# Designs tried in a protein design chat: VH-VL binders against o46895. Part 1

Scores and structures below are computed, not measured.

Target 1, 223 residues: o46895
Amino acid sequence: MGSNKIKNLVQYEIQDFVSLNKMDTKSHDSLNLNVSKKSRYLLHRVLTNQLINNRSGNACTKTRSEVEGGGKKPWKQKGTGNARAGSSNSPLWKGGGVTFGPKPRTFSNKTNKKERLLALTTALYLKSNNTKVINLDNLDFTNLKTRDLVIKCSNLIENYKKDQKILFVAEPTASGLWRYVKNISNVDLIYTTGLDLKKILQAHHIIFTCKALNDVKEVFNEQ
Structure headers, positions and changes below count from the first letter of each chain, unless a header shows other numbers; Kabat numbers aren't used for antibody chains.
F, E and O stand for the ipSAE by ESMFold2-Fast, ESMFold2 and OpenDDE, each averaged over both directions (binder to target, target to binder). V2 = 0.75 x the mean of E and O + 0.25 x the DockQ between their complexes.
Where letters were taken out, [cut] stands.

## First folded at step 2 (VH-VL)

Design A2
Fold by ESMFold2, look of step 5:
Structure A2 (fold): chain C 223 residues (1-223), chain A 127 residues (1-127), chain B 110 residues (1-110)
Amino acid sequence: as target 1 above (223 residues)
Amino acid sequence: EVQLVESGGALVKPGGSLRLSCAASGFTFSNAWMSWVRQAPGKGLEWVGRIKSETDGGTTDYAAPVKGRFTISRDDSKSTLYLQMNSLKTEDTAVYYCTTDLGFELEDLAPYYMDVWGKGTTVTVSS
Amino acid sequence: QSVLTQPPSASGTPGQRVTISCSGSSSNIGSNYVSWYQQLPGTAPKLLIYDNNQRPSGVPDRFSGSKSGTSASLAISGLRSEDEADYYCAAWDDSLSGYVFGGGTKLTVL
């Protein structure tokens, strides 16, 4: 298997999230990642299908791309992290508002599940140099403040810059993270039950929890 | 309003050099891939080359007829694209267009096309 | 000589449908997305179709694109006199490590 893909073993050093003093833990974990030989084509097609499948075009329904539509110029505004997308995001960014028409109009493109999984593993491989794995077992969420989370991120990420996007990937039971992440504009969170190709590709840094890494091993072993 | 404005087109002799500029406005220049396309009088479009955004490595690619003679560069602080043309030939006579890809932002894995075009600047190479 | 092959001319009358073909190879159209550009007389080109069949904002839906194998097609339905222009197909070519255009098709509206 794999004439159009290459298997890669990626190893991660597990870091304790609570420790303020950096230390090398000798605990490691790894992922086997299939990487497409046609990464550019695959990632674009899967992203385009994701954007098309997640939008609506009903007469009383609006999308983000329709909000600013109807201008004379091709593009009126650029969003942070969404200013330059593949083919779909640029046309859709201007949308929103109420559309006029007697019937709803839908566009549906379906992506093979195997193709989506290959896109996810390809994207994670391409981000592997900017991916960290942390252990949250000793973290007391009842005493954690937003500023503490920012400080801990700055200790994990070499040459941390506040304008860089950080994406946490966590197990669904990591209930404490969302409350703090939602208040930080450059930090986002996805769960292993809802891996998102666009967010993975747009992230400058990815932080897995140990439990999330184990969860995705099971998902990727289906390939 | 997105705008690209080329300048620097001139009459030069074969073997000469010329530097074109393209001033960009109305978008985040540093995130965009930029290209040069030319069109000889009465002829079709010909891609000259491109430069990727700094976040995608800032690397360049060139069409075979111009490799080694033309250099594309960018100055993100001035939102300006450049084309340095050396060892000019009569076959380089054309209108030179500045273009950009403003589609969905992906690193160097994005599809490539020319979303916005300037009005062009004319380069004439004759002896 | 153009890497992508287009007919040098096409014509139609107002209200009719016209198609413009574009033929390439496995290294360009067969492996990469196709774009189409419209160039009105005396003006710069503009993007008409991207990603084989997608239209940017402001392009009427009577313009449509398609791709099959190593060939692509631009269709213009409900032809209007303002559609008189040159039309170019384009794609990235993996073998050349470069972007390639067709030779262009001059569309005349009779």
Scores: ipSAE 0.012, ipTM 0.497, lowest interface PAE 8.7, mean pLDDT 76
Fold by OpenDDE, look of step 5:
Structure A2 (fold): chain C 223 residues (1-223), chain A 127 residues (1-127), chain B 110 residues (1-110)
Amino acid sequence: as target 1 above (223 residues)
Amino acid sequence: EVQLVESGGALVKPGGSLRLSCAASGFTFSNAWMSWVRQAPGKGLEWVGRIKSETDGGTTDYAAPVKGRFTISRDDSKSTLYLQMNSLKTEDTAVYYCTTDLGFELEDLAPYYMDVWGKGTTVTVSS
Amino acid sequence: QSVLTQPPSASGTPGQRVTISCSGSSSNIGSNYVSWYQQLPGTAPKLLIYDNNQRPSGVPDRFSGSKSGTSASLAISGLRSEDEADYYCAAWDDSLSGYVFGGGTKLTVL
């Protein structure tokens, strides 16, 4: 089986987000994406690693030495008719310590930078047919309502359904967009500084800003 | 079947030059990163260098002992890898292996392993 | 002298579990995937383990790899006579911008 890394030029139609008609103002842009032939395995591996790394790992139980109390022998060694006991904090007792219980630990799994990048580019390629690029230059954030944003999305996305996940990818400076996106249940916003593979894969539709697309180009071209 | 066949090994005097070839078959050569590894008699494996695919820039990396003396190149039209060895030293005496880092599942992710090896060609540098 | 350090020799009896260690640094094993190669006498090396613990097709499951910190380990369970070979660990080294091998471990099956 030959090593086949495929470079694909994906072309996007750029649409003005202010206009309700998709055909009013449009241009084209492109993104070079590296695509793995073994995309399923790659994406699974990288996603799994991401999930592993996101684990808190703060589960904690107290050992007999960490449980409050104890220190005094519950009864004398002989002559009581009871089983021998050294401490009331023994794991054998109710309320005692836990033997071999969970302790805080760090979950980490090494992911190669190149691997992670390839996963992102592959994921974006797979979602290319469901990816739109929008120009926000003419959008007035001061007068924008959340409802308006939903309407714009419905016009932008073919066969829009309320249960479908939409992922906005914006530049970090697009702070105004967050204000309106945060209250929409099926819409997420990520910035180019924090491209998230999980969110990309979960999204039914992806919406890039023009500036975000340019940021991504720069990142992808650096390697 | 993926195959690598090295050729060009010979006896050369110190200071001489030699060009090794590696004929590749059974895979898309143009997409593969290729490496040379050598093994001196009775010694361990030593990485010599690698060349990336043209799609990944076609750049080369070399081990310190061979930098400036050895050049790795490729002809994708002929599916052939080359190692030009100049200013040969006695310590360059080794079996030279052509390798590819195709990988099985992550072949295009991390070229940090070599999954296919040729049988090697012997280079002897002696006075 | 090798960038990665392996024991020069290891031995075991048939059916035994044998472990071969590989020690490196933060610039190689610490930051990159480890591969293991098997070299039978008079033959070219063969990839045995890649990406720390992955087995190529055709490699028996009795071979396993692990990595922790700047160290890696190859474990061979159910040792067989045909396992007698030289074993090399390898990793990319960021500081050297090159691939590095261990010194190799000669495994003898008694």
Scores: ipSAE 0.007, ipTM 0.480, lowest interface PAE 10.8, mean pLDDT 85

## First folded at step 9 (VH-VL)

Design j5
Fold by ESMFold2, look of step 11:
Structure j5 (fold): chain C 223 residues (1-223), chain A 125 residues (1-125), chain B 111 residues (1-111)
Amino acid sequence: as target 1 above (223 residues)
Amino acid sequence: EVQLVESGGGLVKPGGSLRLSCAASGFTFSDYYMHWVRQAPGKGLEWVGEIYSSGSWTDYNEKFKSRFTISLDNSKNTLYLQMGSLRAEDTAVYYCARESFTLEDWGPGDYFDYWGQGTTVTVSS
Amino acid sequence: DIVMTQSPDSLAVSLGERATISCKASQSVDYSGSSYMNWYQQKPGQPPKLLIYDASNRATGIPARFSGSGSGTDFTLTISSLEPEDFATYYCQQSSDWPYTFGQGTKLEIK
């Protein structure tokens, strides 16, 4: 999968959420996103795994997949294995309890993480035309009302329709934001510590905080 | 009740331009890849290009990249093919097609499950 | 580009008989355990209609007499007992790599 990817630079205009500065005077930031050339195969596989886990509520499905040993067969008596009853004196037993098994599990976890990361960056690229970045540094959460948030969102997104899904991506320290967005039916929130492929793909509009964008640069900083 | 309706075809002189439209209904346009495929008279099918309906992803058959542009208008649920510098060999029926990939489709594969009726482009003097 | 070659270019078959159409790709169209090979039917004056996706799955509403098989580079469409409405042109199509490509078509005619 790694050789079937292309890096793409995505530039974002930064807006102050409180004042909403004029677009042509806004500063910019950028994100280098690895995009899979076989994006549909990748997205299908990763999303299907997430949807099965979400629908079943079984987080250990990934754990079961990590320890999968399906192609391994039980030990077979070879070498000295003549037609003698009951005696097993094979010089090297190669099945049943593989001491090297943990190493494949470790590598499977690493490739699974790389695969998930590539799916996330690919999805973000696909949504890049509908992604905006905001600065929350001067927002006073103690004076913010939910209706003010709705109005700000409607002004931020050109030609906003109420049935469109909005996804905020925020830094973990912005936990106060969830209090306001949780009660708005078409708005959702994820944190940079829990990026969610399904929510990214389902979103019509994505709104990063500036701090969240910096966090994902670190997460996606795989050269 | 998925429907795809192409329009905008007609007669155009060599070197001319034409914009085709594909009006979509019966599904959430923004969740799908949309494609243009053409068929010259008496010939087989030829893939022109694709767009993810958010507009962020386009890809083209190399043959057309310099002359054709795929775009969309989500407010009208409409796909466009802008064709420039038209040649006689561009004479064909042009189809829009929807790709099967969705968030709810658990099966693998990138196949065209719905096609429009096509619109005819004729390039001649 | 992956070149798709269908055999035969045309085929004359009597009603009620079996028709077999092959499609060969210039390189494997398999990825991650799936074959990215699709089959379409086209009648004159009509758009193509999906018959088979991913080598062997019938599309919704397609009669059981249509079946697909194969993997890698070699694929087959079989119509087990021809009906009058089955006389048409058939195309294979790969979606494994860009550009997506179609076979040249196989015209199925009444004998």
Scores: ipSAE 0.070, ipTM 0.597, lowest interface PAE 6.7, mean pLDDT 76
Fold by OpenDDE, look of step 11:
Structure j5 (fold): chain C 223 residues (1-223), chain A 125 residues (1-125), chain B 111 residues (1-111)
Amino acid sequence: as target 1 above (223 residues)
Amino acid sequence: EVQLVESGGGLVKPGGSLRLSCAASGFTFSDYYMHWVRQAPGKGLEWVGEIYSSGSWTDYNEKFKSRFTISLDNSKNTLYLQMGSLRAEDTAVYYCARESFTLEDWGPGDYFDYWGQGTTVTVSS
Amino acid sequence: DIVMTQSPDSLAVSLGERATISCKASQSVDYSGSSYMNWYQQKPGQPPKLLIYDASNRATGIPARFSGSGSGTDFTLTISSLEPEDFATYYCQQSSDWPYTFGQGTKLEIK
C-alpha cells in the first residue's frame, strides 16, 4: 500500500474586497490541507458518492395491476383466432403496464467523515493557486451592484475570464453576498456549513471570505 | 505542445554548487507535480525529488535532502534544482519530468508522461 | 524503499518475435485495486519515454504491440512482435511509495 504521506500548509494572501488596492490591505493567513497520494483516488470516490446521493430516484412506472382499467378479458379464451389475453393492461399491449420498470427508490452511498474531509482538503489543496481570500468587513452590501461585484472579481483574479467558474465560499451569516452572486451566471456561492466537493472541483477560481476560511480551519483541525 | 528543456549543467569541482533549470512550455506548473530524475553514466534512473507549486510542497529522496533543493518560478514557468556539496557520484544526466497528476485524470496513477532531454552534470577534480 | 528488480538484465530477441520483461517489487505496489507500476523505454542519448502506466495502460501514441500486465509485486512488459525501433533499454518504476524507484533496466538487443 502506498504511503500516507501528508502534504500540509497552504498560505493565502488576504485582500480587502472594497479598496481593490493591492498594497495596503494585504494580510496573510494559512490553512493546513492534508493531502496524500491516496487522496486522489479518494477524491473520485467521494465525488461519485456525492453524485449518487444526489439522484432523485423518483422514476416510476405502473405495472399491469396499477394501470387503470383492464378488468374485463379482451376476448374469450378459445374460438377467436386471437392469441390468449387476460387483460388489456398486459405489458404486451399498447397502453399496458410496464414489467420490471423503474420504481421510486433511494440512492445512497455512505462516505465516512474522514474520507469526505480528506477529499475536501485535497480538492482545496489542488485549487490553492487559484484560491483567493477576501475581507468583507468593509463591504457595504446596500450600495453594491452586481456589476461592481464582477469588477471586483475581475480585479481580484488574475486573467479573469467571464466564462470561468468562480466559487465563493462564505460564512452562513454572509447573506448579503447571495443577492449579488445569484444573478451572475459564472459565479456560485456555498457556505461553510455545506462545502460541496463537486462545486470546488468545478470551480476555476475559489474565493474565501476570511470568516469562511476560519470556519474551515476549525473543521479541518478537528480532524 | 508540452516541452521541457533542462539547462545549467556543466563541469563542477567536488564541493561545488550548481543550479539546474527546467523551462516548461505548453502547460503550467500549477496543476502538476514536477520531478527531477538523474541517471549516472551507464546506470539506471534515480529519483531525486518532487515539487508541487500549489501549496509549495516539496519532497526529496533522503539521499539528497540535505544537499539539494527544488524550487519553482511560476512567473517564468521554470523548475530549478539547486545542488550543493557536489560529489563525484553526482555525475549524471539530470532530467526534469512532469507527473501526470491532474484533477481530470481522476485515477490513482502517478507516472512521468513528459521528460526533458536532460542536462549533464560532471563533478570532477 | 521499494526495490524494483527486473529480469533479465539483457535480452536478445529476433525481429518479429515476442519479448517479455519481468519486474518484481519488494512489496506490493497496489492500492484500492490499482497498481502503481509504470514502464519506460529509453534509447541511447534520449530521455525515458512512457510506455505503460498503471500496470496495463498504454500511453498515448504507444503501439498496440506493447502491453503490460501484473499486480501486487509481479509485473510484465510484453512486446508481441519486435520492430527495429523497439531495441532499447526498458525500465519499470513504482509510484506507490516515496521515494519513487526504478528497476535496474533491461536491455533489449537484436539477436
Scores: ipSAE 0.019, ipTM 0.570, lowest interface PAE 7.1, mean pLDDT 86

## First folded at step 11 (VH-VL)

Design k2
Fold by ESMFold2, fold request of step 27:
Structure k2 (fold): chain C 223 residues (1-223), chain A 125 residues (1-125), chain B 111 residues (1-111)
Amino acid sequence: as target 1 above (223 residues)
Amino acid sequence: EVQLVESGGGLVKPGGSLRLSCAASGFTFDDYYMHWVRQAPGKGLEWVGEIYSSGSWTDYNEKFKSRFTISLDNSKNTLYLQMGSLRAEDTAVYYCARESFTLEDWGPGSYFDYWGQGTTVTVSS
Amino acid sequence: DIVMTQSPDSLAVSLGERATISCKASQSVDYSGSSYMNWYQQKPGQPPKLLIYDASNRATGIPARFSGSGSGTDFTLTISSLEPEDFATYYCQQSSDWPYTFGQGTKLEIK
């Protein structure tokens, strides 16, 4: 349907990651986001296709609410190709029976580029009130400690809770950032060349670099 | 314990306005869809609309879209329903409800696991 | 809109006996291998209470005597052995397509 989306302008206040406590509201940037009128259907369809296309890693890559509060273990036992098992809230498990295996033609669904981009912009819009933009130009990665990064994240995010997931979105040339985020269990990183719907949806807070925001503006404007 | 408490109901004349509140405790709105559902006297349940925790997404039953506005204030942990141009048929108990959440529920298939006790709106000439 | 039709409108059943309530949707409520049909109980002067989600899953704290079944357009709620606290109005609700819609309700009374 040609009118199945709504364009939204989202404005971001840019903060200097080194000096987060400086109050400077003069610097802003914005992002035009197309949002699907049928956002729940779109997000589910594209996410499901992402999980199907990565057959060997399906069950281990989801953030799930489990009925128990103790122990982390793989959900899946041997003998199943796509490793989906044991969730009463899983749409792929509950309504379609107990097996993925009998439908090999539907294990991988092709999702066109425009639909995937609309899902990404829709997800970013849903997270927009928990999205921050930072400037990394003054950051010296060679002297940065992992503890310093944790402290800066806690200062950037108002009322930060340690069980909340943080996703950095960075330009590919920010390779120095990954060596620090990899050591922090609630922090993840994606690059603008590999935007990932699942990671965006599972994040409670999203942090763009200024350069990453500029990178995605052109991609999202071709919708 | 999760608790939802509606307030702001009362008697209003046709054409009037009213703002309902739903105070949440025992959880924060983070990553939840919150809903308004109403029930006219002696009748069944009718979905009014939803809002995602960020406030960036709202959706309405088309019957109410021009007259009702859903909003929230995360700092007060409070959901709002602004009702305008009220009519006699808007007389009902208004409930707020929380949608259950998992990553897999980012699509259809949602259900309402917690409801408030409701607040009564009476529109009478 | 998906129209949800419950049957019967009211039902009188003796304590300890089985009650079965039907809900029919005007179109399939199945999506991606799941049936998006929920059941609620409502007593006079109280809000609805979730009983069954996604056709057959009991909500937390719901006794085993409540069960749900069905797929596509046809769903049932079964109470295997009625207790005095089970006399209430029951609603089905679909969440497969916007707007979410409820059945008209089935009033369960003691016989």
Scores: ipSAE 0.139, ipTM 0.605, lowest interface PAE 5.8, mean pLDDT 76
Fold by ESMFold2, fold request of step 27:
Structure k2 (fold): chain C 223 residues (1-223), chain A 125 residues (1-125), chain B 111 residues (1-111)
Amino acid sequence: as target 1 above (223 residues)
Amino acid sequence: EVQLVESGGGLVKPGGSLRLSCAASGFTFDDYYMHWVRQAPGKGLEWVGEIYSSGSWTDYNEKFKSRFTISLDNSKNTLYLQMGSLRAEDTAVYYCARESFTLEDWGPGSYFDYWGQGTTVTVSS
Amino acid sequence: DIVMTQSPDSLAVSLGERATISCKASQSVDYSGSSYMNWYQQKPGQPPKLLIYDASNRATGIPARFSGSGSGTDFTLTISSLEPEDFATYYCQQSSDWPYTFGQGTKLEIK
């Protein structure tokens, strides 16, 4: 299985987002990232769990129908539908069996946390060549325009293609940035309190704030 | 239409080096793993190695790791194989291939859904 | 490394007849309910062409006479009624663990 991992130091040059092309001096920071040797196994398991947990349609079906238990549980009915059809994506979404029943086990929860953290650090490593770190300390959100944000992103990222996805990773107190990012179709934002594996992997470019980078160092040190 | 076109093959003496290119069209490398696979004359297929679209991750068949380097240039949508210290047993057709794994597939491991026509490397005195 | 062993090395079959090619892996290639075993067809002077992925799924554009089956370590490619264009070399390939490995090939010839 994906028990092989390697610890990697990744260094980032820090840029001032306001004065991007006119930095007087450059500074650096770094991040130690554990990387799974079998990243595809790990990513598949963690992403599949994220997708299953996010299927509000299934949960909505139960609450919308207002069934109070019914006669039969879905887990006792069928488990062979898509599992034998062959596609890796199909069996885990629809035809899956019972994983651990209704009552979670303590050991399963610890394993999921370890696997989720390793998946996040693995994904960040895979994206490390397309990751930049910026300083937001002097950003005036009241003067920030959508066009200005797009231009600064295009100057930060060499050979930027406009249809590429950009993901900001910011500290929770950077709420002003979300106001402008939400209006740009190819730009998304996550906070360090809610790191999202799918969004990290879908991003062509990742932009950390300095404060967010420090936050993730602390998050990953608890491992 | 997805196409992969290899180039850079030829005749080279033992101990020499050669750089193969694989130009991609009809798709970009976004989230794909790209691979090199070779086939010696009269023999089967042998996996050489892989690279993730960002270039941050590479992995190699151990028999080639010290002599071969895989790289890519996303601005040119081109995959490269740098081969050094070539030996007679490196004589083969070299294919580039795209692995089908994407975020939409969600599965580990995958299959090679597109192959180039190959470029021939001949190592001979 | 997972060693893939095909049987037979070559096979002569008449048009319209059934051909069966087997592939045995040195360890299981299963993960989470799926078998990561693929089949390719290769004609002389051409690159490999994907036929079957994940043991039993037919790739787009592959005729219904091609089918795959098996799980764990034992896999089979079946061509139910051979046509002239089916005479080629066939390879199995595992994508369960690295390095990815291929079988030695099975040459299918007209009898």
Scores: ipSAE 0.347, ipTM 0.663, lowest interface PAE 3.5, mean pLDDT 77
Fold by OpenDDE, look of step 12:
Structure k2 (fold): chain C 223 residues (1-223), chain A 125 residues (1-125), chain B 111 residues (1-111)
Amino acid sequence: as target 1 above (223 residues)
Amino acid sequence: EVQLVESGGGLVKPGGSLRLSCAASGFTFDDYYMHWVRQAPGKGLEWVGEIYSSGSWTDYNEKFKSRFTISLDNSKNTLYLQMGSLRAEDTAVYYCARESFTLEDWGPGSYFDYWGQGTTVTVSS
Amino acid sequence: DIVMTQSPDSLAVSLGERATISCKASQSVDYSGSSYMNWYQQKPGQPPKLLIYDASNRATGIPARFSGSGSGTDFTLTISSLEPEDFATYYCQQSSDWPYTFGQGTKLEIK
């Protein structure tokens, strides 16, 4: 099996979200990412596991013993001309219990922590050309309209289309951003505490806040 | 402009050692995998090994792992190939090459985008 | 190791004609839709030059007459109309697994 590779310093341009200009003081930031050469396999595996784990598993049918009624034998054992029957709750009867029906279960598929992280870093690497980093320090959230956010996104992202999915990755304290993002159909917001591989892969564009990028750096450096 | 210039090639006796250099300009090694690839006279290309991140990662063709060592000097922006216990079969042009990655939706591709002109190593008695 | 086998070893083609070179891998170099195959051109006394990456993508500056195709274990480099400068040795290379391996090369000669 091929070795995993490390890609150092994926460089991002930092833009002021208000003016959409490059910041004079810190125009660039970087993120070290581990990249799997067999990325498709890894991503598929991790994504599948994620999806499996998201299953509720609450489907439940009643067995013959769980169905109400059936205490009395439907007819005598012999002399009726009918097939033998012990209970009206038999699965052979309409309204009876279900044999081998679904029961609540846990869909748990354990994924190695390192594999999950590698999948995330690999996915981010794959999306690096479509990733922007923004500084929100000068953004006034009090007067911001959803329309303004869309306009800013359209200016930030080259060849912006309404049908393209935009993923914001923000720090948990960026609560103001959620208020505006929730109303935009093609924009999603996740926090650094909950990086989601599926969302990253589905995103056409990713927008990091500077703080979010730093948070992610810390997480990845702990590997 | 990206440029790779190999040096250090020459005539060496069997059992000898030789150190090849590859001076890079126009980029820094920090973000690239650098490779050595050799080509024996009239033969194809053979991958020798790679190095990344100022020596944080190295990998070798098993054929050379015991005899060859790849290293970097960041201060000089130079890639090295230390060869030991040289054999006649090691006679070849040695190229340094830069590996680059392409971004795809589901995985990265990689290729050698820049090559040096090569340096010739001749192992003969 | 993934063994790369090119065919033919040598090919004589006239100017203006189409040239086709095949490369077979001992195992698949594909991962869910992408092929980790590259093609290089090498002229005498020169280092290899990248032509095609990821099976079908032309490198920067490479003429449109060069094209790559294939998936899995079978790949093809095609030169639609040969120019004088195209006579060289061509190598396929897999980047799917380590060690990286090259084909033995195909020498394209003028007929």
Scores: ipSAE 0.020, ipTM 0.551, lowest interface PAE 5.8, mean pLDDT 86
Fold by OpenDDE, fold request of step 27:
Structure k2 (fold): chain C 223 residues (1-223), chain A 125 residues (1-125), chain B 111 residues (1-111)
Amino acid sequence: as target 1 above (223 residues)
Amino acid sequence: EVQLVESGGGLVKPGGSLRLSCAASGFTFDDYYMHWVRQAPGKGLEWVGEIYSSGSWTDYNEKFKSRFTISLDNSKNTLYLQMGSLRAEDTAVYYCARESFTLEDWGPGSYFDYWGQGTTVTVSS
Amino acid sequence: DIVMTQSPDSLAVSLGERATISCKASQSVDYSGSSYMNWYQQKPGQPPKLLIYDASNRATGIPARFSGSGSGTDFTLTISSLEPEDFATYYCQQSSDWPYTFGQGTKLEIK
């Protein structure tokens, strides 16, 4: 049975985030990505499972027995000119209980770890043309303004549009970056410890830190 | 004397329509819930629906709600069952019945105290 | 829907003997201390005839040998001493909830 996986080497240009125009600060790195031959199916399945698992499941309606009131017949059985009624809490009445309404439940659909990983690598491969890698070593987070970050992103990304979603992928220790990203509506930040398939797929542009890329390499190469 | 007499039964093809009648005598519909109940050959009884004239109330078994309609003509003291999209499984004797209540009845309960002789509906190709 | 299940489907009993028919409801047919179960007798070619209403009340004109008992989900029709005219099919019916539902029937035959 032919391998359902294709191994692809993706090369990234590393740019200094402080001086984007300095050729001397550019280096190259690479990432090996496994890509599913059935990418649409795999991504759909894994994404669906993720969405299912994220459901709150807290929708709740009250049944006839749970609605307050009732106990007394609204009117006598005969001679009123009205339809027969046993209780004011009947589901037939306005304000009555709901039959077969939603009740709180837990949504859980387990996805194989290998499939999830393959979906992530496949998604990253598909987004490889829109992925940039940056070095943050020279960035001073203490004097950085949110506006400056946006400008840097606009310079980094070709044909940048304000309505496009940008996803930063950083190492967990990059705590300074969160402070600036959290207030930008079209920019999200995730850490290498919590790669999110949905966010990757929704992103128009992905920006990796060098350290994040290395973390991801370690995870992907271990399997 | 209370009497219920059904009519209108007969042979009909699948997909056809039929209107059954139940003529009541000895009482008026104004004070009673009237019902249709059917019985397939060699089978049990199945409730079709009810009507209450004074309150303009109708209710149906969900199985028949889309195909059957119950109505009354008070001037003729006659109950009707309009059946559409008839199927072979609709072959049955159809009874009209009067529902009665006890004075001490505080619940939804009731009973069928009078029944017609029934009219036979046969759905066959 | 409340499902009514009678037992047995058929019962052979001798004249003068006691006959007992059971009816079980899938849900309780009790409301405010009353049990809304009815029993009907049906002979071939005839419509059902009311025997017992509200679990234990005999309808007008029904002989004393017919009795109903039970509450909740379990009900019983008893004929204390069978007469020739008692051989028929018997049905239980609940009037606690809509749709009204009937048991499948019990055919009482002469042994």
Scores: ipSAE 0.016, ipTM 0.475, lowest interface PAE 8.4, mean pLDDT 87

